# VHH binders against q2luc0, part 6

Target 1, 332 residues: q2luc0
Amino acid sequence: MPIEFEQTFRNFLMEHQEKYNRTYHFLILMDSIITAAQRIELYYRTGALKGNLGMAGSINVQGESVMKMDDIANEIVLHYLAASNRVIQVVSEESDDIVDMNKDGGRYFVYFDPLDGSSNVAHGLPVGFLFGIAKRNLDGNMKGPEDFHLREGNDYIAAGMFVIPTGMFTLALRDAGCWRFHADETATYVKPMRMTLPDDPKKWELSFNSANTTVFSEKVQSWIQVNISKYKFRYIGALAGDFHRLLTNGGLFMYPAIVKHPDPKENRPQGKLRLLYEANVVAFMCREAGGDAIDETGTRIMEIKPAGHHQRTTLYVGSKPIIDELASLFKS

## First folded at step 24 (VHH)

Design Y1
Fold by OpenDDE, last read:
Structure Y1 (fold): chain B 332 residues (1-332), chain A 121 residues (1-121)
Amino acid sequence: as target 1 above (332 residues)
Amino acid sequence: EVQLVESGGGLVQPGGSLRLSCAASGFTFSDYEMYWVRQAPGKGLEWVSEISWSGGSTYYADSVKGRFTISRDNAKNTLYLQMNSLRPEDTAVYYCARELHQGWEYSWDVRGQGTLVTVSS
């Protein structure tokens, strides 16, 4: 069989921008992110075999302390982002505080969840690495929060995810679409494919934790009752995986507010997902793929002004007709 | 109006040194990454060096790395390029440029007339 060559991610980026009179800061940043993903995948694949994965505080077969995969992934991402020298600050799901990197010379803010679906690790199921990227505002003199990490989704210039260890890398670029790449035999991401949510409702899927239906708002429960029979139902139980399917099939992924729990203390009216490194990421990607995303008030996710770096939000993301319907419902 | 005025160019022998200056006005100089770019005869613009707004980070083209040093004085709104060990291939008009956004990447904005650097024996 003849050797087949595919377009690489690097080549893809180079071709999508004018080669002359441009910098390579974004490319360098992406290279760092990709490297991080590859390292995470390596740990995912080999860690258990080597006895490096397990309960935190345990000792592996080599006599070393075992770290949680979340922590390992976080350290890897932080390391390579720092090494890129292009990042000003980082917001990570695994870090309580904002992580300063190159405040004097960085150009990007990065928001990331290093390991979405961490419970899947123990079972050898896919996990996600989610990330969003924003640029420093040149005209803002870096004095206001709007010039730092508290950026709305609309300020993102890129967002993406890795589904590990499947070899799937999806990247959305502002006003340039959502693209999926595949790792080849050399672990190089190749063969860019533009992703667009299908318009055919027959393909659409609903994805949410149906076990929580009774604790959702009355409006949401009513909507589910009407629509649960209209669409196929698929639920992996992790944002990255479910959103991965959504990008292909369309439909809706929901993470509603919990407001009717028998124990009031278990309610989460603000939602569970994090705005900056989860909701904005998938919202951005979905938007570039022709979809939309809102919270339970009907506000577009990407228009939410963050009040904090770990701000929570409800999430409805997917095909525009469904999102529009839900937005109307929530605003009624 | 954004103005960038380059100076310091001239004729120098191979192995010699020059120091270029760029006087900036019309914008908050300290907020912007700045660049040196050059255009050799018959060639297009080539990136030479860049410096972060604070001067904390610097970058160089491979062709000038180890020989050129970019610096800035934000109090004086001035960008500098110290050029050592000059080579004939460094002959070009050198321009100071302000950073521009280009989608998810960056570019530079040349405004001045540049300063000619000629390296010849």
Scores: ipSAE 0.761, ipTM 0.897, lowest interface PAE 0.7, mean pLDDT 92
Fold by ESMFold2, last read:
Structure Y1 (fold): chain B 332 residues (1-332), chain A 121 residues (1-121)
Amino acid sequence: as target 1 above (332 residues)
Amino acid sequence: EVQLVESGGGLVQPGGSLRLSCAASGFTFSDYEMYWVRQAPGKGLEWVSEISWSGGSTYYADSVKGRFTISRDNAKNTLYLQMNSLRPEDTAVYYCARELHQGWEYSWDVRGQGTLVTVSS
């Protein structure tokens, strides 16, 4: 009698990947990303409370230093990406400068936020590891000194996120859909589920910091006034968590421009979220799930031409009917 | 018109050496990662080695590591494979290939007729 096994992420990728004389560079890269995520989850499960709350004796008595979880997560991701030998350069939320890796033999640029919602660690709440991936130019050689790492979201070939420590992994692949996996009892990601935003508006949710409503633009405030009672409202206050839920229920997550703050220094007309490793990631994933994403001007997020690797943007991401309505509003 | 022309194969005794060449034309050779792959009788294509566009990074299949050396001369548009300590299981038609995009992955593009290496006593 044949034995049937659940489809693992590796089997999924091997089955859905073009097979003609393939090199396995992407498979090796993804194996390293998954290994990094598993190591971060282990450190979270075994050390988060100890590292953030219980090391007072070591710090105060033993002279031992305790590194914050976001620094640990960044170190883990950088290590495994470098060890893959497949990464040219990295943009990390935790690193001020671009990180060079295998500039000669690498094939991919990787953009990541290793611990989205890192303040949640102190409270034992879920966090996110977000990443985006772009390919090198075919010619293998730099055409100009600034070009290698500043890619539009449309140049990404993959983007994904891990919700830690819940064992959820979501990966979108260009022109191949958005797929969710969960860790089984052996910590192996299994059971791919294709994610498509629901068409039923009864499932849709709105997600934004409602305390900021009075400091958004007039257009956004008016839209909220009309629409807030049409859908359920849910807000965790962390991009990874709110977007993870959005992929299941549909609707809208937004982080609008802050333009009417009583203290002008608190205004954020350019937005809070980072383009390369936050907004582009969720925009790419949302598009592969049948949704869309725009900024405050109605420009598609993935069409924004980056001018800096830590550049900020406003973000409206979700179900197409809502995004189209907002785009029309912003462009009128 | 992209062309890759392999040469340098032949009949050799176990323990012997051969140097294969691949002449490239019809594309900017120095822009591409390059590969040697081989096909043993009755088998599919097997990856043998890989070299970066500059020649600065090289990689080998476990079965040939320490015995084979890939190199390139970008001024002459030529790829090389130095094969030492040859074994009967190295018998195959050897092809060079350039790396191409293939979705989120990469592939090797085999164009030439290859060059036959026969290792027997």
Scores: ipSAE 0.609, ipTM 0.832, lowest interface PAE 1.3, mean pLDDT 87
Fold by ESMFold2, look of step 24:
Structure Y1 (fold): chain B 332 residues (1-332), chain A 121 residues (1-121)
Amino acid sequence: as target 1 above (332 residues)
Amino acid sequence: EVQLVESGGGLVQPGGSLRLSCAASGFTFSDYEMYWVRQAPGKGLEWVSEISWSGGSTYYADSVKGRFTISRDNAKNTLYLQMNSLRPEDTAVYYCARELHQGWEYSWDVRGQGTLVTVSS
C-alpha cells in the first residue's frame, strides 16, 4: 500500500465518544476553535511576518504590531465561537468584560487567551492560542448571577493549545488523556499522539525566569539553589512554548510570586498568570498527561474557586514528584 | 421514574396537520433542552427539532423547517410539536427526548413508546 492516510482530529474525536443518540455540540465547537486557530495562523504568516521584515529596525513598531495582532486574534476567536451557536459566554484575555453569546441555547463556557506570548511575534517566534471549556450544568440551569462564568479547573471538560505558526495542536479531554496533533501539508490536524510526561529525571527540564530569582520567596530561592543544576534549563519566556516543550520532556515550569522586589510596588504576591485561561488550561492538560499543578500556597490550581474572571495566580506545573516536593515545602 | 409520554399521532392526508404532545415527569423539566426525534419504518432515529430549556431558542431539521413548530409549557411539564403541511415522508413514530450529559458531549434520551404519525391518502 504506497498511500498512507493519517487519522484526522475529527475522526479521532468521533471515535472517542458514544456513537448512538449523540449530539454534535462539542464537535461543532471544536471545529470553530480549529478554524479560528487556522485563521490566526494565516494572519501571522501573511501579516506579522511580512510586517516584521518591513520594519526590522524598530522594536516599538513591532511591539505595536503584536498588540494589533492580539486584537485581530481576539476578533477571530469571538467570531467563530459565536457562529457555532454552542457558547453561552466567553472570558477572553483581550476583553475586559465577559462576552455574552448564546445565553439561552448554548452549552459551553470558553476561556481563552488568543495570543499568548505576543511579544514573540516581533521576533518571528511562536505564540500560543490557549483555551479551556466547561459545560452548562443541566441539573441546575445557569440562571444568572455574576459568577456564571466562574468555573474552577476541576469543572473543565477540555483544555488545549495551538502553537502558532508551527502547526502543533494539543488537546486534553477530561479522563481521556492529553493528545497532540500536527497540521499536515493541507493544514489538517492529523496523527494523534498521546502525551505522557516522562518519568526519567534525566529528561526533565526546569523552566522559569531566572532573572527574577532574587525577588522570589526565600523558600523558592532555596529550592532553586539546590535544584537548578539537576535539570536542563530551558526558557523562551512564553507560557505556551515552554509548556509545549514541557509536555514532551517532563520537569517543571513555574511562575512564582514576586515578593522581594526592591521596589515594593513591583511585588506580585498573587502571581502574574491568569487563572481561567492560562493556569487552569496548562494544569488541566498536565493532569491528563500524568502531572500536576499548584500555586504558591500548595493549593492545587484546579481546586481554586475563582473570584474574578481575570484573576491571577502563581503557578508550578509539571512532573508529580517535583510538584509534590514543592507542595510539601509550601505547606510546611 | 423518569417518564416521557407522547400522544397526538394519527392518520392524516398529505397537507394535513397534527399536534403532538409529550408529558414529562420524574425530573425538573424546565432544566432540560428537549427534542423531537422520529423513526420511519426500517430506519434509525432522525433528529427533527430542538428547544432550549426556557423555550426561547428553537431549531429544526431542514426537512421540516417552515412546516413544524416546537414549543413547551414549563408550568405543565409538556412539550409540543405542531406539524403542518404534512408529507408522506413525515410518516414515522415520533419520540420526545431530553438532553443528557455524555462526557464532553451531549446525547438525547429517548424513553417513551412514541406516537405514530401516518401521512397517506
Scores: ipSAE 0.613, ipTM 0.845, lowest interface PAE 1.4, mean pLDDT 87
Fold by ESMFold2, fold request of step 27:
Structure Y1 (fold): chain B 332 residues (1-332), chain A 121 residues (1-121)
Amino acid sequence: as target 1 above (332 residues)
Amino acid sequence: EVQLVESGGGLVQPGGSLRLSCAASGFTFSDYEMYWVRQAPGKGLEWVSEISWSGGSTYYADSVKGRFTISRDNAKNTLYLQMNSLRPEDTAVYYCARELHQGWEYSWDVRGQGTLVTVSS
């Protein structure tokens, strides 16, 4: 009987890129990202699932001290990115300031949210580690933030996410598709599957916080009223989980502007999600799977010129026919 | 338009020293990571050394670490390799290369004719 061996992520990456005189900078970076994800998953399994975490998602690293899981995850990612010696600067959801690393010899900028949906940790529910990657600009004008950490989503060369603790890893590569892997029994990511959003609208899902419907814009409220019954509705309330499912089934995930809240201080006309390490990441992955993403003005997410590294945006991401319809609506 | 011209090779005895030069033109030299690579007779290209765009970071293959020193003069658009304590196994044609984009990865681009280093007693 033949023994069946699944293709590893490392072998996939080595075969998928051009081989002529190639370096291994990206491979080394990805090894560090994967190692970080594996450490976060272990901490989640040994802490959260064994009941070491409280309602706030904190874990007890020692008997007398408490550290939030998102802080632990951030430290893990920063450590392995620095150890790679391949990263110039990082933007982390968990770090207020830009983190300088190998500014002279690094090759990549990394944007990450190490623990998306961190409120889920206390409940033993899935969380996500999201990342985006841009390259150093060669033979260009390397003079301002737009040449360093303030890159447009269109400048990303890769974006991906790990769903923790399920052992699922999805990576999109610029102009090379969106690919999903799972961890085998040795914690090796294997069995690349190309992700393409389904064309059949009967499979499509609509995902958003329906409790907020009355505080969205009139255009969005009207669109929901017409369209809510056309699609399956699924919402777990975490970007990573909802988007992970969207890549399989198609449809729309959205986090609209909040503009009609009875308490004006609760309005968020700029949106809640973060451009560099949330919206750009899922927009990039969705495009490589055949979809698209826009903001509340109908502007493509990946075309937004960042003005700040923690900048927020509204987000509509999913199947291209739905996104095109919404873009026309928002611009009319 | 892009040119890399290697020079400074020659015949030396074991334990001797040579200094290789690479004159660059046709691109903004100071924006690029630069490499030295070598090809021994009958072998493929072997990575030898790398230097950052500013010259602030240097890296070496284990086989040459402690004996070779890479440097650059961005004002003169020139890359150097100081080779000390030469051994017969260092015999090769030496090339400089610049780093280029290759998808999400990078590559080292060899353009010149190289310069022959022969280490023989």
Scores: ipSAE 0.585, ipTM 0.827, lowest interface PAE 1.6, mean pLDDT 88

Design Y1
Fold by OpenDDE, fold request of step 27:
Structure Y1 (fold): chain B 332 residues (1-332), chain A 121 residues (1-121)
Amino acid sequence: as target 1 above (332 residues)
Amino acid sequence: EVQLVESGGGLVQPGGSLRLSCAASGFTFSDYEMYWVRQAPGKGLEWVSEISWSGGSTYYADSVKGRFTISRDNAKNTLYLQMNSLRPEDTAVYYCARELHQGWEYSWDVRGQGTLVTVSS
C-alpha cells in the first residue's frame, strides 16, 4: 500500500501564518495546549495501572498520597501555559483565583476546565479538556489587562476541547469555522475536518439529565414533554462527551436551572455550568459550526457579560431552529 | 498619523556591529508590541525580532538569536536593535514595525521606510 500522509494541525495553522505574514504566538500557545492534553492523556492511560488515580487523600500502592486527577490535569495545563510565555492570565475551574502568568508580555487570556467529567476517570470513561482563548485587546489601541479576563464569548478568538483518551481534538477559530483533528499513530493531530451541525432534523439528538425533569421550570418541562418523542435521546453525563456528539448529529444539549427541587438547598436557579470555561467554550464552537447557544432567559451565551470568573449559567446549545424555539419560549 | 523612522543602517564588515534605532510617533508607543523585520535583495519580508509593550518579553528569529538584541525606551518612543557578529546574509533593508491585530494572531504591516544594512568585506 502506498504511504498516505495527512495534514498536521501545525501545518494547518502554519499555512495561514505564512500566507498572511502573521506572528506565531497563537501557534506556540496551541502547541502548549496540545502538549498539555497529551500529558493529561498519558496520565489518564497510565495512572490506573500505576495506582496514582483516585480520590484525593487516597494512598497508592507505594503508600503515597494520591492527587485527584483534576488537580493533576490543572497543574499540567498551568505548567505548559506558563512555559509558553504567551498567556497573561488564566481562569481555571480548579483555581479559586485568577492565575497570573506573563502580565508584562503575554498576549492571551486562557479559560479552561482541565477535566470535564471527572467522575468518569474512576471508571475509565472519556473525559474532556475544555479551553477558551481571548486576546489582550481587540482593537490594538487598548492597553491591558485590568479586568480584561472577564470577556464575553464574542470576544473569544478560539475555543476547543479534547476528548480524552479518544484522540479527538476539536478547535473553533473566530470566523474561521470549527475543525476536528484526529490523533494518528504517533499521537500527532492530523486530518482537519470542518464541522457543521447537520440541517436534517432526523439526525438531531436531545441530551440532558432526564432524572432532573421534574425539578426544571414549568416552561422547560412543557417543552420536554412536547419534544422528547421527536428526537433520539442520548446522554453520556458529561458536557464534553455530549457536546462532541452534538457537533456531529445536531440537536440540543441542555443544562437547565433547577428550581423545583423538594429541598430548596438543592435548587440551582443560575445553573451549574461555568460561563467562562464551559458554556462559552461550547457556545463558541457551536456557533462556528452553524449552531447557537442561550441561557434560560433566552440570552445568547456569547453575549453574556461576565460579572465574575466563576460565574454560573444555564446552557442550551445546539441546532439553530431548536435554540430559536427555546429562546422564544423563554422570552414569552 | 503613525510614523516610524528607522536609522543606523550602513556598511559594515563581517563580524562587525551596528545599532539601529526607530523613532515612533502618532500613537501611544508604550501600548504596542514592536518588531524588527527585514527584506534581503530578491527575498521576501522576514521577521527578525519582537518586544512586548513593557519590554519584559523579547523574541528572536533563529537566524539572529544570540547575535541581535531588541530593546525599547518608552519614554523616548524609540525602538532599538543591537546587531553583533554581523554576517553577509544579514544584508537587508531593516524595518521597524508596530503590532497590528489580525484575527487570532498579529502582523507587522505597520512599518517605516526602512534602513539599509550591508555586510560586506
Scores: ipSAE 0.671, ipTM 0.857, lowest interface PAE 0.6, mean pLDDT 92
Fold by ESMFold2, look of step 26:
Structure Y1 (fold): chain B 332 residues (1-332), chain A 121 residues (1-121)
Amino acid sequence: as target 1 above (332 residues)
Amino acid sequence: EVQLVESGGGLVQPGGSLRLSCAASGFTFSDYEMYWVRQAPGKGLEWVSEISWSGGSTYYADSVKGRFTISRDNAKNTLYLQMNSLRPEDTAVYYCARELHQGWEYSWDVRGQGTLVTVSS
């Protein structure tokens, strides 16, 4: 009886890359990203899930110093990106400043959130490692290192996420689709599955923090009133987990502006989520799966011109008919 | 019209040296990563060396490391390959190439006729 082997991520990527005169720079970068994710999962499994978790999600790594899991994850991703020698600069959710790497010989900008939903670590629940990738533009007129790292989502060539510690990995490639993999018994990502949002509205789900409904805009509140009963409601409270499910079932995930809070200091009209390493990532992945994403003004997320590397945005991401409806509503 | 013109090849004894040149025109040379690649008789293209757009970073295939030196002069739009301690297995047509965007990857743009290097007694 023949032994059955699943297609690996590496073989999948090699089959879907241009073969003529290729340099392998992207393959080397992706190998480093996957290695970082595997290392983060190891620390999660050996630290958080085995009871080595400290207060507020801290882990005693060496028995002498305590680091938060998100700091550990950030150090891991920075290390492997730097070791690849393929990255010019990174923007990390966990780093206040832009991180320079191989500014002369690098090819890629990487935007990442190494541990999305990090409050879940204290509960032993899934978290996410989100990333977006843009290329150096040799044919464009660009300004300095800051302008290089401030890319629109439309300039990304890839975006993806790992759901940790579940072993799920989803990658979208510009004009080549959105693909999901899972880790096998050897921790190798295998069995690519093309992700396409379902067209059947009966499968669609709605995901948002319903406790905030009364502090959203009047337009959003009215939309919820009409639509909340049309869909199954699902909300884990973490972007990675909620979006992971959205790619299977379709529908809408949203994080609206907070504009009607009784205490004005608690309003967040610009939103909470970060444009470069959260919103752009899920917007890019959703587009490759047949969906779309907009902000509170109806502007397409991937068309937003960033003004800062930690810039926030509101987000509405999901099935295109719902997004088109919301865009029309917001522009009226 | 983009042109890459290789020169400096020839017949040389094992242990000898050659200096290859690549004259570039029709594009902004200093914007591009540049490569030397080679093609031995009956074989495909093999990566030899790479240099960053500024000249600040260089990389070499293991088979040539320590023997070959890539350099560039952005003021003269010229790429160079200094080849020392040549071996018979270095016999090939040598091409320069610029790096181009190709989807999410990069590729070599090989355009010239190349320059033949023959290493034999």
Scores: ipSAE 0.557, ipTM 0.815, lowest interface PAE 1.6, mean pLDDT 87
Fold by ESMFold2, last read:
Structure Y1 (fold): chain B 332 residues (1-332), chain A 121 residues (1-121)
Amino acid sequence: as target 1 above (332 residues)
Amino acid sequence: EVQLVESGGGLVQPGGSLRLSCAASGFTFSDYEMYWVRQAPGKGLEWVSEISWSGGSTYYADSVKGRFTISRDNAKNTLYLQMNSLRPEDTAVYYCARELHQGWEYSWDVRGQGTLVTVSS
């Protein structure tokens, strides 16, 4: 029987680029991102297997020293991005300030959340590494806005996520689709599968924290009342996991504004998720899979002009018919 | 219209030196990463060297490292390649190129006729 060889991520990327005069800057960057993900997975797997995981996802990495897994993941990603020599600056969920790298010779801005769902590490549940990538603007007026790293989601050229430690990697490429890979026995990402949201509403799922229903807006509460029984409900409570499943089954993931909380300090009228390294990432991937994403006003997520690198937003992401319905509702 | 005009090639003995120039016009030169690439007879284009927009970072193919030096003068819109200790295998047409966007990647844009470097006894 003939043996079967799977297409690698490298071969896939080489086939999906212009065939003339390429520089390989993006390939080198992606190799660094993949290496970071593999290193994070190793720390997660070895920590969990040796029983070194703490209550808050802390791992004893140096014997008597305790370090949170999200700090470890952040250090790993920063290291490999810097070593690539291709990154100008990064915005990290775990870093208060923008992190400078190769400001002179870099080509890319990278926005990342190195360990989405990090509270689940202590329970041995999957976590996510989310990233978005934008290019340096070399063809425009250099008089543009201060902080050129504050890019709209429409300026991203790629976005993706790893589900750790399962070996799943999803990458969306601007105007080239959304693609899922899995790690083979040699830790090589292989077998690109194009992700498109299903058209069949019987497959669609709703995903949101249903315990918060009474603290959402009246419009959202009414929409839930009418629609909750039409679809399956699934909610892990981690963006990466819930969105990973959404790309397969279609439907809606949402994190609405919280406006009616009995404790006013818990209201989040501008949303909770972060625009640059959470909402833009899943919105970009969803669009390349045939879906869409909006905020509480019906504004498309990827059209939001960022004012700050840790800016929050509300998020409704998924199958276009549902998003179109919600957009109409929010504008009525 | 973007123009790149290479010059400075010629015949030289092994061990000799040449300085190539590339005059740029039709775009804001200081905004672009720049490259030297070469094409030996009957071969494809080979990357030789790269310089950042500011001139602060330089990179070289292993085959020329230590012998070639790329530089730029942004005030004169000119790119240079100083080639020392030339070898017969350096014989090629040399082109300069600017870096352009190409989707999620970058490409280099070759426009000129190039300048021929011949290294032989």
Scores: ipSAE 0.449, ipTM 0.777, lowest interface PAE 2.4, mean pLDDT 87
Fold by OpenDDE, look of step 26:
Structure Y1 (fold): chain B 332 residues (1-332), chain A 121 residues (1-121)
Amino acid sequence: as target 1 above (332 residues)
Amino acid sequence: EVQLVESGGGLVQPGGSLRLSCAASGFTFSDYEMYWVRQAPGKGLEWVSEISWSGGSTYYADSVKGRFTISRDNAKNTLYLQMNSLRPEDTAVYYCARELHQGWEYSWDVRGQGTLVTVSS
């Protein structure tokens, strides 16, 4: 039997632009991201032993303030992105302001959530590292280092996520599909598999926080009432994990607006998820996998022009027939 | 219309030097990463060097690293390639190119006729 070798992520990238040998910039960037993910995972695995998985402000046995894991993860990602020297600016969920990096020579903007589902850390459940990548001056009309870092989803060139500590790495490339990689025994990501949402509605799943059903809009509640029995229901309670499952089975993940909360102060008409480093990321990946994503107005997530780097949005992401149905509903 | 006009090529002996220039027009030069690429007889287009829009970052193919220097003058809309220690294998038509985005990847927007560099004893 011929010896079969698993294709590495690096090899995968190199094959895509072998003709021009121009992937080394992107490869270097991705290497930094992967390394960051590996470090985060290591920290995730060992942090409990170090007593560092506690809440911010806790004091360790040495009397020192303990950083939250999301902060640690953020620092890890920032470190390796900076070291890549390929990034102009970064938008991080954990940073109030945009972080400048190589403004004079960088190529990419990176948007990321270092720990999606951070509440899972305390329980040893999976978390996500989400990231989106945009390229400077796609249209050739941007000047200097201040190159419109607020990019819409359609301007992303790549988006991906790590589900930690599962060893699963999913990456979507603009016009090149969504791919899942698996970490082997050497922590090398291998065996790229193209992800495509299945067309079979029998496999489709619904995913949302059902506890919030009564505080959704009437349209959304009505839709749920009609459709909740049509599909299997699965909900982990973290965007990365739920979306990970969605990519395999199809269906719908939704994070609706909260508009009917008994306490008006708890309403979130704009949604909770962040556009640049959460919604755009999964929308982009879903699109490359054959699906779609909209907000509660029926606008495609990837077409939303960001007004700010921490802009919030509602999210409906999944199989196109469902998304189209919802879009029609929202626009009616 | 986007125009790129290369100049400075010629015949040189091994070990010699040349300086290539590229005059850019029809677009905002300072907004683009710029490239030198070359095509040797019977071979495909080969990447030689890259420079960021501000000139803050430069990159070179392994074959020319340490010998070639890319630079730019954004005020003059001009790209340069200083070629030292030239070798026969450097013989090619040299083109300047603007970055062209294609999906998640990028390639070269070659608009000029190129300039011939011949290295021969």
Scores: ipSAE 0.728, ipTM 0.887, lowest interface PAE 0.6, mean pLDDT 91

